VH-VL binders against Very-long-chain (3R)-3-hydroxyacyl-CoA dehydratase 3 (HACD3). Designs and how they scored, part 1

All scores and structures are predictions.

Target 1, 90 residues: Very-long-chain (3R)-3-hydroxyacyl-CoA dehydratase 3 (HACD3), of Bos taurus (Bovine) (a7yy55r5to94)
Amino acid sequence: VLTPHVYWAQRHHELYLRVELSDVQNPAISITENVLHFKAQGHGAKGDNVYEFHLEFLDLVKPEPVYKLTQRQVNITVQKKESQWWERLT
Below, numbering starts at 1 at the first letter of every chain, in headers, positions and changes, except where a header shows other numbers; antibody chains are not in Kabat numbers.
ipSAE, averaged over its two directions, is called F for ESMFold2-Fast, E for ESMFold2 and O for OpenDDE. V2 adds 0.75 times the mean of E and O to 0.25 times the DockQ between the complexes of E and O.
[cut] marks letters that were taken out.
The coordinates of atoms that the task and the answers printed are left out; those that the model quotes come from them. Centres of patches stay.

## First folded at step 1 (VH-VL)

Design b1 (framework fv_bepranemab)
Fold by ESMFold2-Fast, scan of step 1:
Structure b1 (fold): chain C 90 residues (1-90), chain A 123 residues (1-123), chain B 112 residues (1-112)
Amino acid sequence: as target 1 above (90 residues)
Amino acid sequence: EVQLQESGPGLVKPSETLSLTCTVSGGSISSYYIAWIRQPPGKGLEWMGTIYYSGSTNYNTAVQSRVTISVDTSKNQFSLKLSSVTAADTAVYYCARLDEYYGSGSYDYFDYWGQGTMVTVSS
Amino acid sequence: DIVMTQTPLSLSVTPGQPASISCRSSQSLLYSEGYTYLEWYLQKPGQSPQLLIYEVSNRFSGVPDRFSGSGSGTDFTLKISRVEAEDVGVYYCMQSIQLPYTFGQGTKLEIK
């Protein structure tokens, strides 16, 4: 399985994931209240390939992600169920 | 570059619903948070609530039962409705953009503000 | 809610002299990542507020270096090394560590 480079940041009420993939076509993002699955075709560190990753969140989230495509990355916004700072993503 | 402009009725009678609109120009709203902040004449600032372009909201508990913020992405507009107004709701109402950094620690600061719209609640 | 208290509420300064404004929070603004969520805003007469400083001591883009912020935990200070006419207005501290966002009462800076 090829995994992209992923960075994260947060607000009290939100999580932001930046997935370093260009030329992404319709990413498949599946989210429950504690797990996110990402799968997409795109250009990453190992060229044109299918990239995927899974993560279990430290705490509960709302299962309704929003994403935005840019030239170099996929930006995913996830709402926290409880507004608070997280020590770590997982 | 990003500019915010408030608009609304100016005068509202007690017990009615106040409706204000904030129009964003000079940029896409798809990555921005918009807040409503008010200032009674001669007094300080009070945050009312914030909305993300997705429709997610946070409200100040002091007004939570009366306030609703919404977004119309087709018009680049954010709206505030405040029900059951009283003289205590007389204030200049601002919309402001919450900017953030994508890194360790996300900082909630207001970098662009509208010019404000004066709302008087009087019979 | 976190209560933000500013002192003094009014300050009158001769041009070129320094000014100092204090802000105290009812709870620590330090979060686990090591950052402190305190900001300073200036509202010039007849204008909207504008951001001066975020994260205690970081000047926002375009803010002159005569403005400096310092402090930790619950006690914070905004200093202007030499006050100029354009610095007149009301200064507000704000905490952004928890909702609701809360502001101090404001400190009015006037020129003598």
Scores: ipSAE 0.005, ipTM 0.609, lowest interface PAE 10.1, mean pLDDT 84

Design b10 (from b6 with heavy chain D98S Y99E E100W G101D S102Y W103G Y104G D105N Y106S; framework fv_bepranemab; at its last look DockQ between E and O 0.62; V2 from the best seeds 0.00; counts 0 for: pae E 4.1 > 2)
Fold by OpenDDE, look of step 3:
Structure b10 (fold): chain C 90 residues (1-90), chain A 121 residues (1-121), chain B 112 residues (1-112)
Amino acid sequence: as target 1 above (90 residues)
Amino acid sequence: EVQLQESGPGLVKPSETLSLTCTVSGGSISDYYIAWIRQPPGKGLEWMGTIYTSGSTNYNTAVQSRVTISVDTSKNQFSLKLSSVTAADTAVYYCARSEWDYGGNSYFDYWGQGTMVTVSS
Amino acid sequence: DIVMTQTPLSLSVTPGQPASISCRSSQSLEYSEGKTYLEWYLQKPGQSPQLLIYEVSNRFSGVPDRFSGSGSGTDFTLKISRVEAEDVGVYYCMQGIHLPYTFGQGTKLEIK
């Protein structure tokens, strides 16, 4: 299993994830039991391959991720259930 | 060019439900977050709530019990419903959008022209 | 809720002269990642608000470079180096990090 590099940022009410994976098509992105599931074919640090990761959030989030694909990355937005600053993502 | 346009009745009777629609054109709504912001005559701005393409919402607690924001992706439209209105709900209602930008973003980068709603008997 | 306080509430400026508007937040808008979600909006007469500055000091697309934003923590400033007639309107600061998002009272800028 290849894991892409993921950067993150936040506002008090939402999380922003940047997945370092280019040329992604038809990614599988979902949240179940407060875990973000990501799997996609793309070009990452290990070349063209299938990359995936599972990220259990530090606190509760809404299970409705929004994502946008670019040529260079996948941007994922996740809403927090409670407005608060997180000291860490997981 | 992205454009937002509010529409709906300009007059609502007290205790009834205010209903507005925000139509987005010039871009895919999948990339947008839409907020409703209102401005009473001669007053400042109040954020009411935000909806995301997924349907996830955040509301201002000041109106949360009366407000519902929804999305119709097939029509590129967002809806605002505000129940049990009073004269205090008389305002220009704006929809505004934000776009994802990991490098930096604003929450309201494009606005509709606004629609005036008067609550009166 | 975070209270945003603008000063002054009204400003009359001679064309070509500079203008400065202050915005103070009741709580710090700064966090460890180094970003601050403080925005400035301008509402020209009879128009919708339009974004001028985001993240304290970034000019939005199409905004003239005579506009600049600065500040940190709880104190922020919008400056106009040379006020023009088209700059007339009400300026609002807004914090976009804590729910509910809140605006300042607005500063009305007029030309002398």
Scores: ipSAE 0.114, ipTM 0.790, lowest interface PAE 3.4, mean pLDDT 91
Fold by ESMFold2, look of step 2:
Structure b10 (fold): chain C 90 residues (1-90), chain A 121 residues (1-121), chain B 112 residues (1-112)
Amino acid sequence: as target 1 above (90 residues)
Amino acid sequence: EVQLQESGPGLVKPSETLSLTCTVSGGSISDYYIAWIRQPPGKGLEWMGTIYTSGSTNYNTAVQSRVTISVDTSKNQFSLKLSSVTAADTAVYYCARSEWDYGGNSYFDYWGQGTMVTVSS
Amino acid sequence: DIVMTQTPLSLSVTPGQPASISCRSSQSLEYSEGKTYLEWYLQKPGQSPQLLIYEVSNRFSGVPDRFSGSGSGTDFTLKISRVEAEDVGVYYCMQGIHLPYTFGQGTKLEIK
């Protein structure tokens, strides 16, 4: 199991995740019990492989992420349940 | 070129529901989010809310109890419903779009021409 | 809500002369991730708003280089180096850091 490089940013109401995988196929991206679940086949730091990670958020988020596959990465937007600034992601 | 067009009735009676449609052409809505923004005659602009193609929304707290924004991705159409309208809801209603990316965007690069809605008894 | 205050509210400019519009926010529009969510829009008479400047200083596609934006924190400026007849309309700044997104009250630019 390989873990991709993941970066994040925020506004008061939203979280932005950048997953460094290209040529992504069959992404599985969901939030259950405040944990983001990510699994996909793609090209990352360790070549063409299946990449997977799980991420428990610092505070409550809404359960429906939105995502976009780009040529170099997967961009994920997550809505915070309470509009506030987070000191960290997890 | 991406184009947005608002449509709906120009006159709505007080206490009823205002219902508008924004049709997006010349692109895929999966790469954008849509906002509804209104402008009372001779006045400034008020952001009402946004919607992603997933159906996830953010609403202006000033109207959130009365507003519903929805999307039909198969038709590239977005809807605005505003319940319990009063004369204060008389405005030009715009839909506008933003491409989104890592870090989020807040700017609206394409706007519809707007549709005037008058709330009058 | 973040209040966006524009000055002046009205501006009359001789064609070919410069113009400057100030926008001040009630709190900082900057975050540690380095983005400043401040935009400028122009609404020409009888038209919908159009984007001029995004993220303080970036000209949107097709916007002439006589338009420039600057500022940081709470204090922002839109400048037009040489006003032309097509520049008449109402200019709005907008912040997108905090919901609800809010606009300034507008600055009406006229040719005198």
Scores: ipSAE 0.375, ipTM 0.840, lowest interface PAE 2.8, mean pLDDT 89
Fold by ESMFold2-Fast, scan of step 1:
Structure b10 (fold): chain C 90 residues (1-90), chain A 121 residues (1-121), chain B 112 residues (1-112)
Amino acid sequence: as target 1 above (90 residues)
Amino acid sequence: EVQLQESGPGLVKPSETLSLTCTVSGGSISDYYIAWIRQPPGKGLEWMGTIYTSGSTNYNTAVQSRVTISVDTSKNQFSLKLSSVTAADTAVYYCARSEWDYGGNSYFDYWGQGTMVTVSS
Amino acid sequence: DIVMTQTPLSLSVTPGQPASISCRSSQSLEYSEGKTYLEWYLQKPGQSPQLLIYEVSNRFSGVPDRFSGSGSGTDFTLKISRVEAEDVGVYYCMQGIHLPYTFGQGTKLEIK
């Protein structure tokens, strides 16, 4: 399984994920209250391939992600179910 | 350039529901949050809530039980409904756009002109 | 809720002179990547608010370089190096890191 480089940041009420994949179209992003699955074809560290990962969140999230495609990355925003600062993502 | 325009009734009676619409033109709403912010006469700004393109919402706890924000992406329109209004809800109501990216941008880069709502009998 | 406190509440400035407005937050506005979500808005008489500064010190598109923002943690400052007549209005700071988003009470800038 090829995994992309993923970075995260947060606010009290939101999580942000930056997936470093270029030329992504129609990524498959599924989310529940505690797990995010990502799968997409794009250009990453191992070239043009299918990349995927999953995250089991530290606490509960709302299962309505939004994402934005740019030339070089996929940016995902997830709302926390309870507004709290998280010491870690998973 | 992107423009936002509010539309509303102007006058609402106490205990009724206030309904406002924000129409976005000149750009796509798909990569933006929309917020509603109000300003009572002679006072400062109060954030009421934000809606994301997914339909997910966050509301100010001060109005959370009375406020509903919704989006119609096919019309590039957002609406705000505020129930059980009182004289304290008299204000200019603005819709404003916030672009989101990694780390989240909270700044409101474009605002509508505002619509005055008076609550009186 | 985070309380945003502005000082002064009003000031009068002769054109060409500098102006300074302070904003204090009841809690730190820094998040884990070191970014700080503090914005400044200007509301000119009879107009909607407009964005001047975001993330403490970044000028929004089209904002003149006589406007500058600075600060960290809980204490922030907006400076206008040479006030012009078009700068009249009410200035608001805002924190955008924690819900609910909150604004300062506003600072009215008038020309002498």
Scores: ipSAE 0.041, ipTM 0.745, lowest interface PAE 4.9, mean pLDDT 86
ESMFold2 (binder alone), look of step 2: mean pLDDT 88; pTM 0.923
OpenDDE, look of step 2: ipSAE 0.014; ipTM 0.688
ESMFold2, look of step 3: ipSAE 0.203; ipTM 0.782
ESMFold2 (binder alone), look of step 3: mean pLDDT 88; pTM 0.924

Design b2 (framework fv_bepranemab)
Fold by ESMFold2-Fast, scan of step 1:
Order: sequence, then C-alpha cells, then structure tokens
Structure b2 (fold): chain C 90 residues (1-90), chain A 120 residues (1-120), chain B 112 residues (1-112)
Amino acid sequence: as target 1 above (90 residues)
Amino acid sequence: EVQLQESGPGLVKPSETLSLTCTVSGGSISSYYWSWIRQPPGKGLEWMGTIYYSGSTNYNTAVQSRVTISVDTSKNQFSLKLSSVTAADTAVYYCAREGDYYDSYGMDVWGQGTMVTVSS
Amino acid sequence: DIVMTQTPLSLSVTPGQPASISCRSSQSLLYSEGYTYLEWYLQKPGQSPQLLIYEVSNRFSGVPDRFSGSGSGTDFTLKISRVEAEDVGVYYCMQSIQLPYTFGQGTKLEIK
C-alpha cells in the first residue's frame, strides 16, 4: 500500500487534511464517526500510482467530509462532532 | 447579506448579571460558530467565548467561571450572560461570526457593538 | 496563552506614503505545513472591527490590494502601500491556532 504525505491542522470545530498528491481526478473519500478512508490515483512520492490511507481520529467527527483539488494537493475538511481542541489527530 | 445586532441594557449594577442577545439576520445561525468579543474604553479587543449552533461552547479562561453563552436556533439568536459584574466589565460588547470553513478564517461578520457600563 | 505583541503602538503617516505594522507571537502560529492562523483586523473610529487579512496573507473579500500581509512562524507584518484617509483606525493582529484566541494590543494609524 502506498501512502501519501498528509499534513493536518485544526480549528476548535474542524480538521484540515492536506494530502500531497498531484494530478488527482476522482479521489474515493469516505468517513464514518472516527475513521477516514482515502484512495486516489495520483502523483506522489513513488510516482504515478494508487495511494491509500486510513486514519482513526482521536475523537468523533461528522460523516460529511468535503474536499478541494488543486494541482498539487487534495485538501480535505472534516467537521468535529463535538467542538473541542484536539492534542493530536489520532 | 448576513447581519448581526446586539441588544441588552446599557447600564448594569455591580454584582448583577449582564445579559446580551445577538440577533442574526440575512442568513441562518446553523452550521457556524458565533463569538462574543469585548473592548473596554480606550483598550484593545478581548475574545470572551464561542458557541457552535448545536450548543457547544469554548470560553476564555479569564472569564470562564462567570460567562455563559447560549444559542436559540428557532429565533436565530445567541446570547451572553456574564455574572457578578464589576467596573472592569465596562466595555463595548460585540457579537461576531467565525468565517466559513474553506476560504475565510476568523471573524468575518461583526455586530455594531453595544456599550455596557457597570456602575452603581 | 499566546501573547501577541504589536509595534509600533501608534504611527502618523502622510497620505500616499506607505505604512508598516509588525506583530510578534510568543509561540509559532504554524500548526501544520502551509497553515498559519494569523489574521489582521481594522477598527475604524466609532465602528466595529472588520477582517482585513486571514491566514497571514489572504485578503478578505472587498479589501483593497494596497493592503498586504506577510510573515511566518512568530513574525508577521501588515503593509499599506499608499495610505488613504479611510485607513485611519486601530489595527489588530489575532491568532486563532490556540484557545483562547488572542489579539495584539493594537496599532493606531493616524493621518498627518
């Protein structure tokens, strides 16, 4: 399984994930309470390939991620279920 | 466009509870965070706390024992109660919206502010 | 709590001249690669604060191009390329990376 580089940030109400993959067209992104699954064809550290990851959030999140594609990144926004500052992503 | 308006008494006696309401118009209160910020005369801005439309709150530790923020989604309003007031609570109180989740962060819509004087 | 320190506290500028305001944070405002939670607000006399800049350098809607923000880590700058009469007011920087949100003490901009 090839895993992309992922960075994160937060507000007290939401999480931001920046996935370092370029030339992504149709990512498969699914989320349930505390798990995000990501799979996409794109260009990453190991070249053109299918990249996949999943992460289990520290606490509960809403199941409605939104994403925005740029030339070099997939930016994912996830809303926290409870407004709370997280000390870590997982 | 979304507009906010504060309402409440301009004068509160020491030891009483200050109660302010912010009315949201031109848009829904749902799916946003809403904040109270105050400004004592001649001084800077102090964030008091924030509420999500579902009722979750975060408060500034400096006032957390005295402050309560609540929301009434049916009235498109949120409110601030500050108990045991003293002269140090004299300030203009602003309500504000925390901006949308993608393109603007921070307080993008502000009410006009309401002056509250704590005096006997 | 993160402490935000602005310099200068006051400046007077002849119309058409540039102005520069600095903001320094007691801790880095970089939470993650590419995300730095620093905002600038303007409070005109007798008015509510208004958002000028978010995420260090992004102009909020309707903000003139003569305003620009820059910086990284703990050191940030707001610049006005050509000060106009309508720019008079108090400028505040704010961090929103950590609760409680904190503002700088403000910089008063006056026209000579």
Scores: ipSAE 0.006, ipTM 0.629, lowest interface PAE 10.6, mean pLDDT 85

Design b3 (framework fv_bepranemab)
Fold by ESMFold2-Fast, scan of step 1:
Structure b3 (fold): chain C 90 residues (1-90), chain A 123 residues (1-123), chain B 112 residues (1-112)
Amino acid sequence: as target 1 above (90 residues)
Amino acid sequence: EVQLQESGPGLVKPSETLSLTCTVSGGSISSYYWSWIRQPPGKGLEWMGTIYYSGSTNYNTAVQSRVTISVDTSKNQFSLKLSSVTAADTAVYYCARDSTYEISVESYYFDYWGQGTMVTVSS
Amino acid sequence: DIVMTQTPLSLSVTPGQPASISCRSSQSLLYSEGYTYLEWYLQKPGQSPQLLIYEVSNRFSGVPDRFSGSGSGTDFTLKISRVEAEDVGVYYCMQSIQLPYTFGQGTKLEIK
C-alpha cells in the first residue's frame, strides 16, 4: 500500500487536509464520524501509482467531507462535530 | 526569459489527426506542468489538458477521448495530438507554462504563453 | 465543472476613464487556508493571452498599478483606474481551484 504525504491544519470548527498527490484520477473519499478513507490514482512520492490511506480522528467529525482537486494536490475540508482546538489530528 | 513556440500544420483534413509541438527555450521543461489551450475564431479560451514533465497527464473531459499530450525532455518539447478532427476543432492553439510541483512557491496560473498557431480543419 | 460568468460582455470607455469587469463562479474558489485561485488574463488584438492578476488581487510582474483585482468566494472584480489605448482587448477570468480549468466567456474592452 502506497501512502501519500498528508499535511493538516485547523480552525476551531474545521480540519484541512492537503494530500500531496498530483494528477489525481477517480479519488474515492469516504468518511464516518471518526475515520476518513482515501484512495486515488495519482503522482506521489513513489511516482504514478494508486495511493491509499485511512485516518482515525482524535475526536468526532461530521461525516460529509468537501474536497477540491487541483493539479498538484487534493484539499479536503472536514467539519468538527464540536468546535474546539485539537492538540493532534489523531 | 522563458519562451514557448508552437509548431505544426496550418491545415488538417476532417477525420485526420492534428499534431502540434511546443518548444520551450530560456528555461528547463523540468519541474513544471505544461498546458494546451485553444481558441476558436471569435470565441473564448478552452483548456485542453496538461502534462507534468515526468509524463503524467490530465485532460479536459470534453476532449479526453481524442487528446494525447506527450513530453520529450531531451528536446525540451511537449506535444498535442488530437484525433478525428472536425470543423469544430478549427482554432488557434496555445501552449503555456502551468503550475509547479517541486518548488516552495506554489503556482496555479499560466504565466508564459506561446504566440499561438492557427489550425484550420477543412477539406 | 465550475462555470465562470463575466459581465458585461463588452464595454466602451473614453480614454482616462475607469472600467470595471465582474466575474462570478458557480462554486467558491476559496482554498481551505484562505487562498482563492482566481486569475485575470488580457488578450490584446492579435496576441496571446497574458497574465494580469493571480490569486484575486496580486499583480503579475510588469503589470501597471492602474489594474486591481478584488473579491472573495464567488464574486470578483477587475478594475482599471484610468483606461489607456494599450488596455484594449478581451479580458478573461479563470479559476484554477479545480480541474478542468475554466475561463469566463470574456469581456471586450474598446475605446470610444
Scores: ipSAE 0.005, ipTM 0.617, lowest interface PAE 12.0, mean pLDDT 85

Design b4 (framework fv_bepranemab)
Fold by ESMFold2-Fast, scan of step 1:
Structure b4 (fold): chain C 90 residues (1-90), chain A 122 residues (1-122), chain B 112 residues (1-112)
Amino acid sequence: as target 1 above (90 residues)
Amino acid sequence: EVQLQESGPGLVKPSETLSLTCTVSGGSISSYYWSWIRQPPGKGLEWMGTIYYSGSTNYNTAVQSRVTISVDTSKNQFSLKLSSVTAADTAVYYCARGDWEYSSSDYAFDIWGQGTMVTVSS
Amino acid sequence: DIVMTQTPLSLSVTPGQPASISCRSSQSLLYSEGYTYLEWYLQKPGQSPQLLIYEVSNRFSGVPDRFSGSGSGTDFTLKISRVEAEDVGVYYCMQSIQLPYTFGQGTKLEIK
């Protein structure tokens, strides 16, 4: 499977993931058992393809990701269960 | 362009529930954060809570047991309910839009409603 | 909660002269990717607040270049290079790195 380039940032209460994938179609984004599941059709580093990744968070998160599609990327916001600084994402 | 308009009762009795609605016009409620901020007479600004258009909420811990924010995408509106009000809840209440376009570039409140004065008295 | 403290609480300036407002946070507003969530808002008399500056130093759309923001960590400054009559109002700094989002107490800018 092809994996997109993913960047992350945070606030005390939130995690932000920026998925470098443009012209995204049919995104499937969910969290189960503290694992983020991402799958979408789009244009990435390997051209037009299906891109997928799975990511287990370092600490507990709420199971309701929200996302925004832009022309060049998918921006995902995840809520931390406890507000605190994470030294790493996974 | 995009405009926000608060509506609700100007006067609420102590112990009752305050209900306010913000109507969004000139743009879609989708893909943005929507917040309520209040300002007691002669005092500063206090953030009450924020909702993402999908329904996810964050509340100020000072009011979290009494506050509920909800969104109705079909009406392009979002609302605040604050229960068990007291004189301390007397304030101008503002609704505002937040934008998280990129993880490295965002702002909490770029568009504000005109505010609605709420007085809590018997 | 992060406490935001502004100085001075009030400021009177002759038109055309510069003004400077300080904001200090009780905790650092910097997170690991180098972003700092500090914003400045202006509330003109009888009006709603309006966004002036976001992420410390970025002017919001339509904000004149006489406004500039600077700072890092816990110490931030808003400067107006030449104050105009339309700049009168109360200025607030705000942090959005940690819940609850908190504002400074405000600085009132008046013309002499």
Scores: ipSAE 0.006, ipTM 0.657, lowest interface PAE 9.1, mean pLDDT 86

Design b5 (framework fv_bepranemab)
Fold by ESMFold2-Fast, scan of step 1:
Structure b5 (fold): chain C 90 residues (1-90), chain A 122 residues (1-122), chain B 112 residues (1-112)
Amino acid sequence: as target 1 above (90 residues)
Amino acid sequence: EVQLQESGPGLVKPSETLSLTCTVSGGSISSYYWSWIRQPPGKGLEWMGTIYYSGSTNYNTAVQSRVTISVDTSKNQFSLKLSSVTAADTAVYYCARVYDFWSGYEDYFDYWGQGTMVTVSS
Amino acid sequence: DIVMTQTPLSLSVTPGQPASISCRSSQSLLYSEGYTYLEWYLQKPGQSPQLLIYEVSNRFSGVPDRFSGSGSGTDFTLKISRVEAEDVGVYYCMQSIQLPYTFGQGTKLEIK
């Protein structure tokens, strides 16, 4: 399973995930039981391939992620259920 | 503010490898994408490639077989190597930062170096 | 590759008069979430290119309000409402929706 490079940041009410994949179209992104699942075809560290990962959030999130595609990355925004600062992502 | 400065040999012989370095000052090279763009005398702009500070690269297919971009975060530098050069590679070479917003879609060159002239001649 | 075509290739304008530059892309630059990947750059004589406008119509920091961008899909326009001497140079449109990133051939703006 090829895993892309993923970076995160936060605000009190939001989490941001930056997935380092270019030429991505129609990624499969879902949240199940507070586990985010990502799968997409794109260009990453191992070339043109299918990349996937999952992560279980430290605390509760809303189930509908929003994503934005750029030519160089997939940016995912996730809403926290409770507005607070997280000491870690998972 | 962020400043970029290109450096290189200025003159390269045909069939040799061109090596250019871009030094970033006034800010960290980390967490940004960095590009090389060239301009032959009297002509337009051609994007050559982009590198993320972690080492991931994208190249223009027109030069992909000859170009390599690398990054050295400890020196706050990134570099271009272009092999098997010909007179067609004579150009001003610019390095530039690619702006990319965390949760946004913006994708543009916000800071540029001064450019360095490279002449391919015997 | 997406081809970017600018018209005119050159224009001469009397100071204070308006100028207009067109850019056409061979494919739509609109991305699925509504962002259009079209930028304008200015290269003044002997200088590096500088960003003027991103996302069709957003002026970059420090860019005077006499510059405006418009358009959608494949047809874009850069307008200067009152040309000043400092606006002389070559203007380039660029698409960043897909690789390779491509520029128009450039439009040279001169003062009469």
Scores: ipSAE 0.015, ipTM 0.622, lowest interface PAE 7.7, mean pLDDT 85

Design b6 (framework fv_bepranemab)
Fold by ESMFold2-Fast, scan of step 1:
Structure b6 (fold): chain C 90 residues (1-90), chain A 121 residues (1-121), chain B 112 residues (1-112)
Amino acid sequence: as target 1 above (90 residues)
Amino acid sequence: EVQLQESGPGLVKPSETLSLTCTVSGGSISDYYIAWIRQPPGKGLEWMGTIYTSGSTNYNTAVQSRVTISVDTSKNQFSLKLSSVTAADTAVYYCARDYEGSWYDYYFDYWGQGTMVTVSS
Amino acid sequence: DIVMTQTPLSLSVTPGQPASISCRSSQSLEYSEGKTYLEWYLQKPGQSPQLLIYEVSNRFSGVPDRFSGSGSGTDFTLKISRVEAEDVGVYYCMQGIHLPYTFGQGTKLEIK
């Protein structure tokens, strides 16, 4: 399975994921039992292909991710259950 | 300061291919994402598609079968080609920079002046 | 496709008076909380569109403070506290979440 490059950042109440994958259409993004699943057709480091990844968050998050498709990447916003600073993503 | 300028034929015949160019000045196109947006006379704005720095594109499904957006780095230009044109493609065509002002905040910050294309015999 | 509906389609205001334009999306632009990708653009007569507001309420660089945006979910508003002659034009809202990106049909602001 091919995995895209993913970067993250945070605020006290939110997590931001930047998936470096262009020309993405209809990404499948879901959170189940605190695990984020991502799968999309797009252009990444290994060319035009299906890319996917999953990650289990360090602490509890709300189960409804929001995303925006842009020219270079898929930007995902995830809400934390409790407002707190995280030492790491997973 | 970054500037965008559209150019192309003012008149295109039905069934032919419309070809437009967007020239970038004040910067290098290697870091630019460019969208094409059109506006038929007296009507609103319609996003047609965007090209990314990788060369990949996203197109509006309404025109996807007929539209191609490309880049020519040697000329600092982006191009839009729209095949099999009809009177419904008569519009002012704009190129605009789709810009990330801060991490994951996107908007169209610079727009060209627009070029009028009339599809008529 | 998300449909963006603006009301009114046109309005005429006396200089110095306020103006308000509404934009409604056919589905929510804010799923849970956080980012709502709604923008407002102004097209002055004979000119290209220009960005006024992004993410519902953020003024773009150089935009006067008489312009403000608000709203959530599916209902958004652009307000001009005191209309000036240079504010004449067509205002468009836009959603930037789902492809294809879609604009409202536009609201024409005229001076009485």
Scores: ipSAE 0.014, ipTM 0.607, lowest interface PAE 7.5, mean pLDDT 84

Design b7 (framework fv_bepranemab)
Fold by ESMFold2-Fast, scan of step 1:
Structure b7 (fold): chain C 90 residues (1-90), chain A 123 residues (1-123), chain B 112 residues (1-112)
Amino acid sequence: as target 1 above (90 residues)
Amino acid sequence: EVQLQESGPGLVKPSETLSLTCTVSGGSISDYYIAWIRQPPGKGLEWMGTIYTSGSTNYNTAVQSRVTISVDTSKNQFSLKLSSVTAADTAVYYCARETVEYTSGDTYYFDYWGQGTMVTVSS
Amino acid sequence: DIVMTQTPLSLSVTPGQPASISCRSSQSLEYSEGKTYLEWYLQKPGQSPQLLIYEVSNRFSGVPDRFSGSGSGTDFTLKISRVEAEDVGVYYCMQGIHLPYTFGQGTKLEIK
């Protein structure tokens, strides 16, 4: 399994994930039982391939992620269930 | 170049609602996080609240019951409403953009500030 | 609320001399993989605040190298290696980690 490089940031009510994959279309992004699942075909560090990852959030999140596609990345926004600062993502 | 500009009535009577607008030029506001920060004459800075791209808001608990921040993307504007004003609400009000930078991981700061608008609460 | 305390409240500096401003938080500001969200802003007379330093020690774009930030936990310092006339104003530290975001009371820098 090939894992893309992922950066994260936060605000009190939101988490932001930036997935470094180019030419991604219609990625499969879901949150089930506080675990984010990502799978997409795109161009990453190991070329044109299927890339995937999953991560279990440190605290509870709302189950509907929002994402935006650019030519070079997938930007995902996740809402926290409680507005608070997290010490870690996972 | 992105610019923020506040506008308001200048003078508001006690017990009324103060309404301020922050107009953005030089860019789209769809991805902006905007904070309102005020400064009473001769005093320091007080964060009032921030509105995020989702439309969600965080407010300072000191003003939470009286403050509402909203966005109108069609007008490229953010607004702040503060109800039941008193002389203690006399201040210069600023809007400022809160930026998140991901190139080095995560980094946050207020990079663009409006020029401020003076609001006096008096009869 | 996190209380941010600055010392001194004012200082007068001869041009070319160094200046140092301290900021103490009532609780640790370290979070998120060891990152610390402590910022410094300068408000020049008659102007809006402007960002100088973010995340303790990072200079914002266009800020001269003579400004530096340091610190960890609850104790932070802003240093100006050689003060110039354009540096006159009120300096504020700010924590951006706990709601509500809070500023120090400000330090007024004046030229002798």
Scores: ipSAE 0.015, ipTM 0.701, lowest interface PAE 6.3, mean pLDDT 85

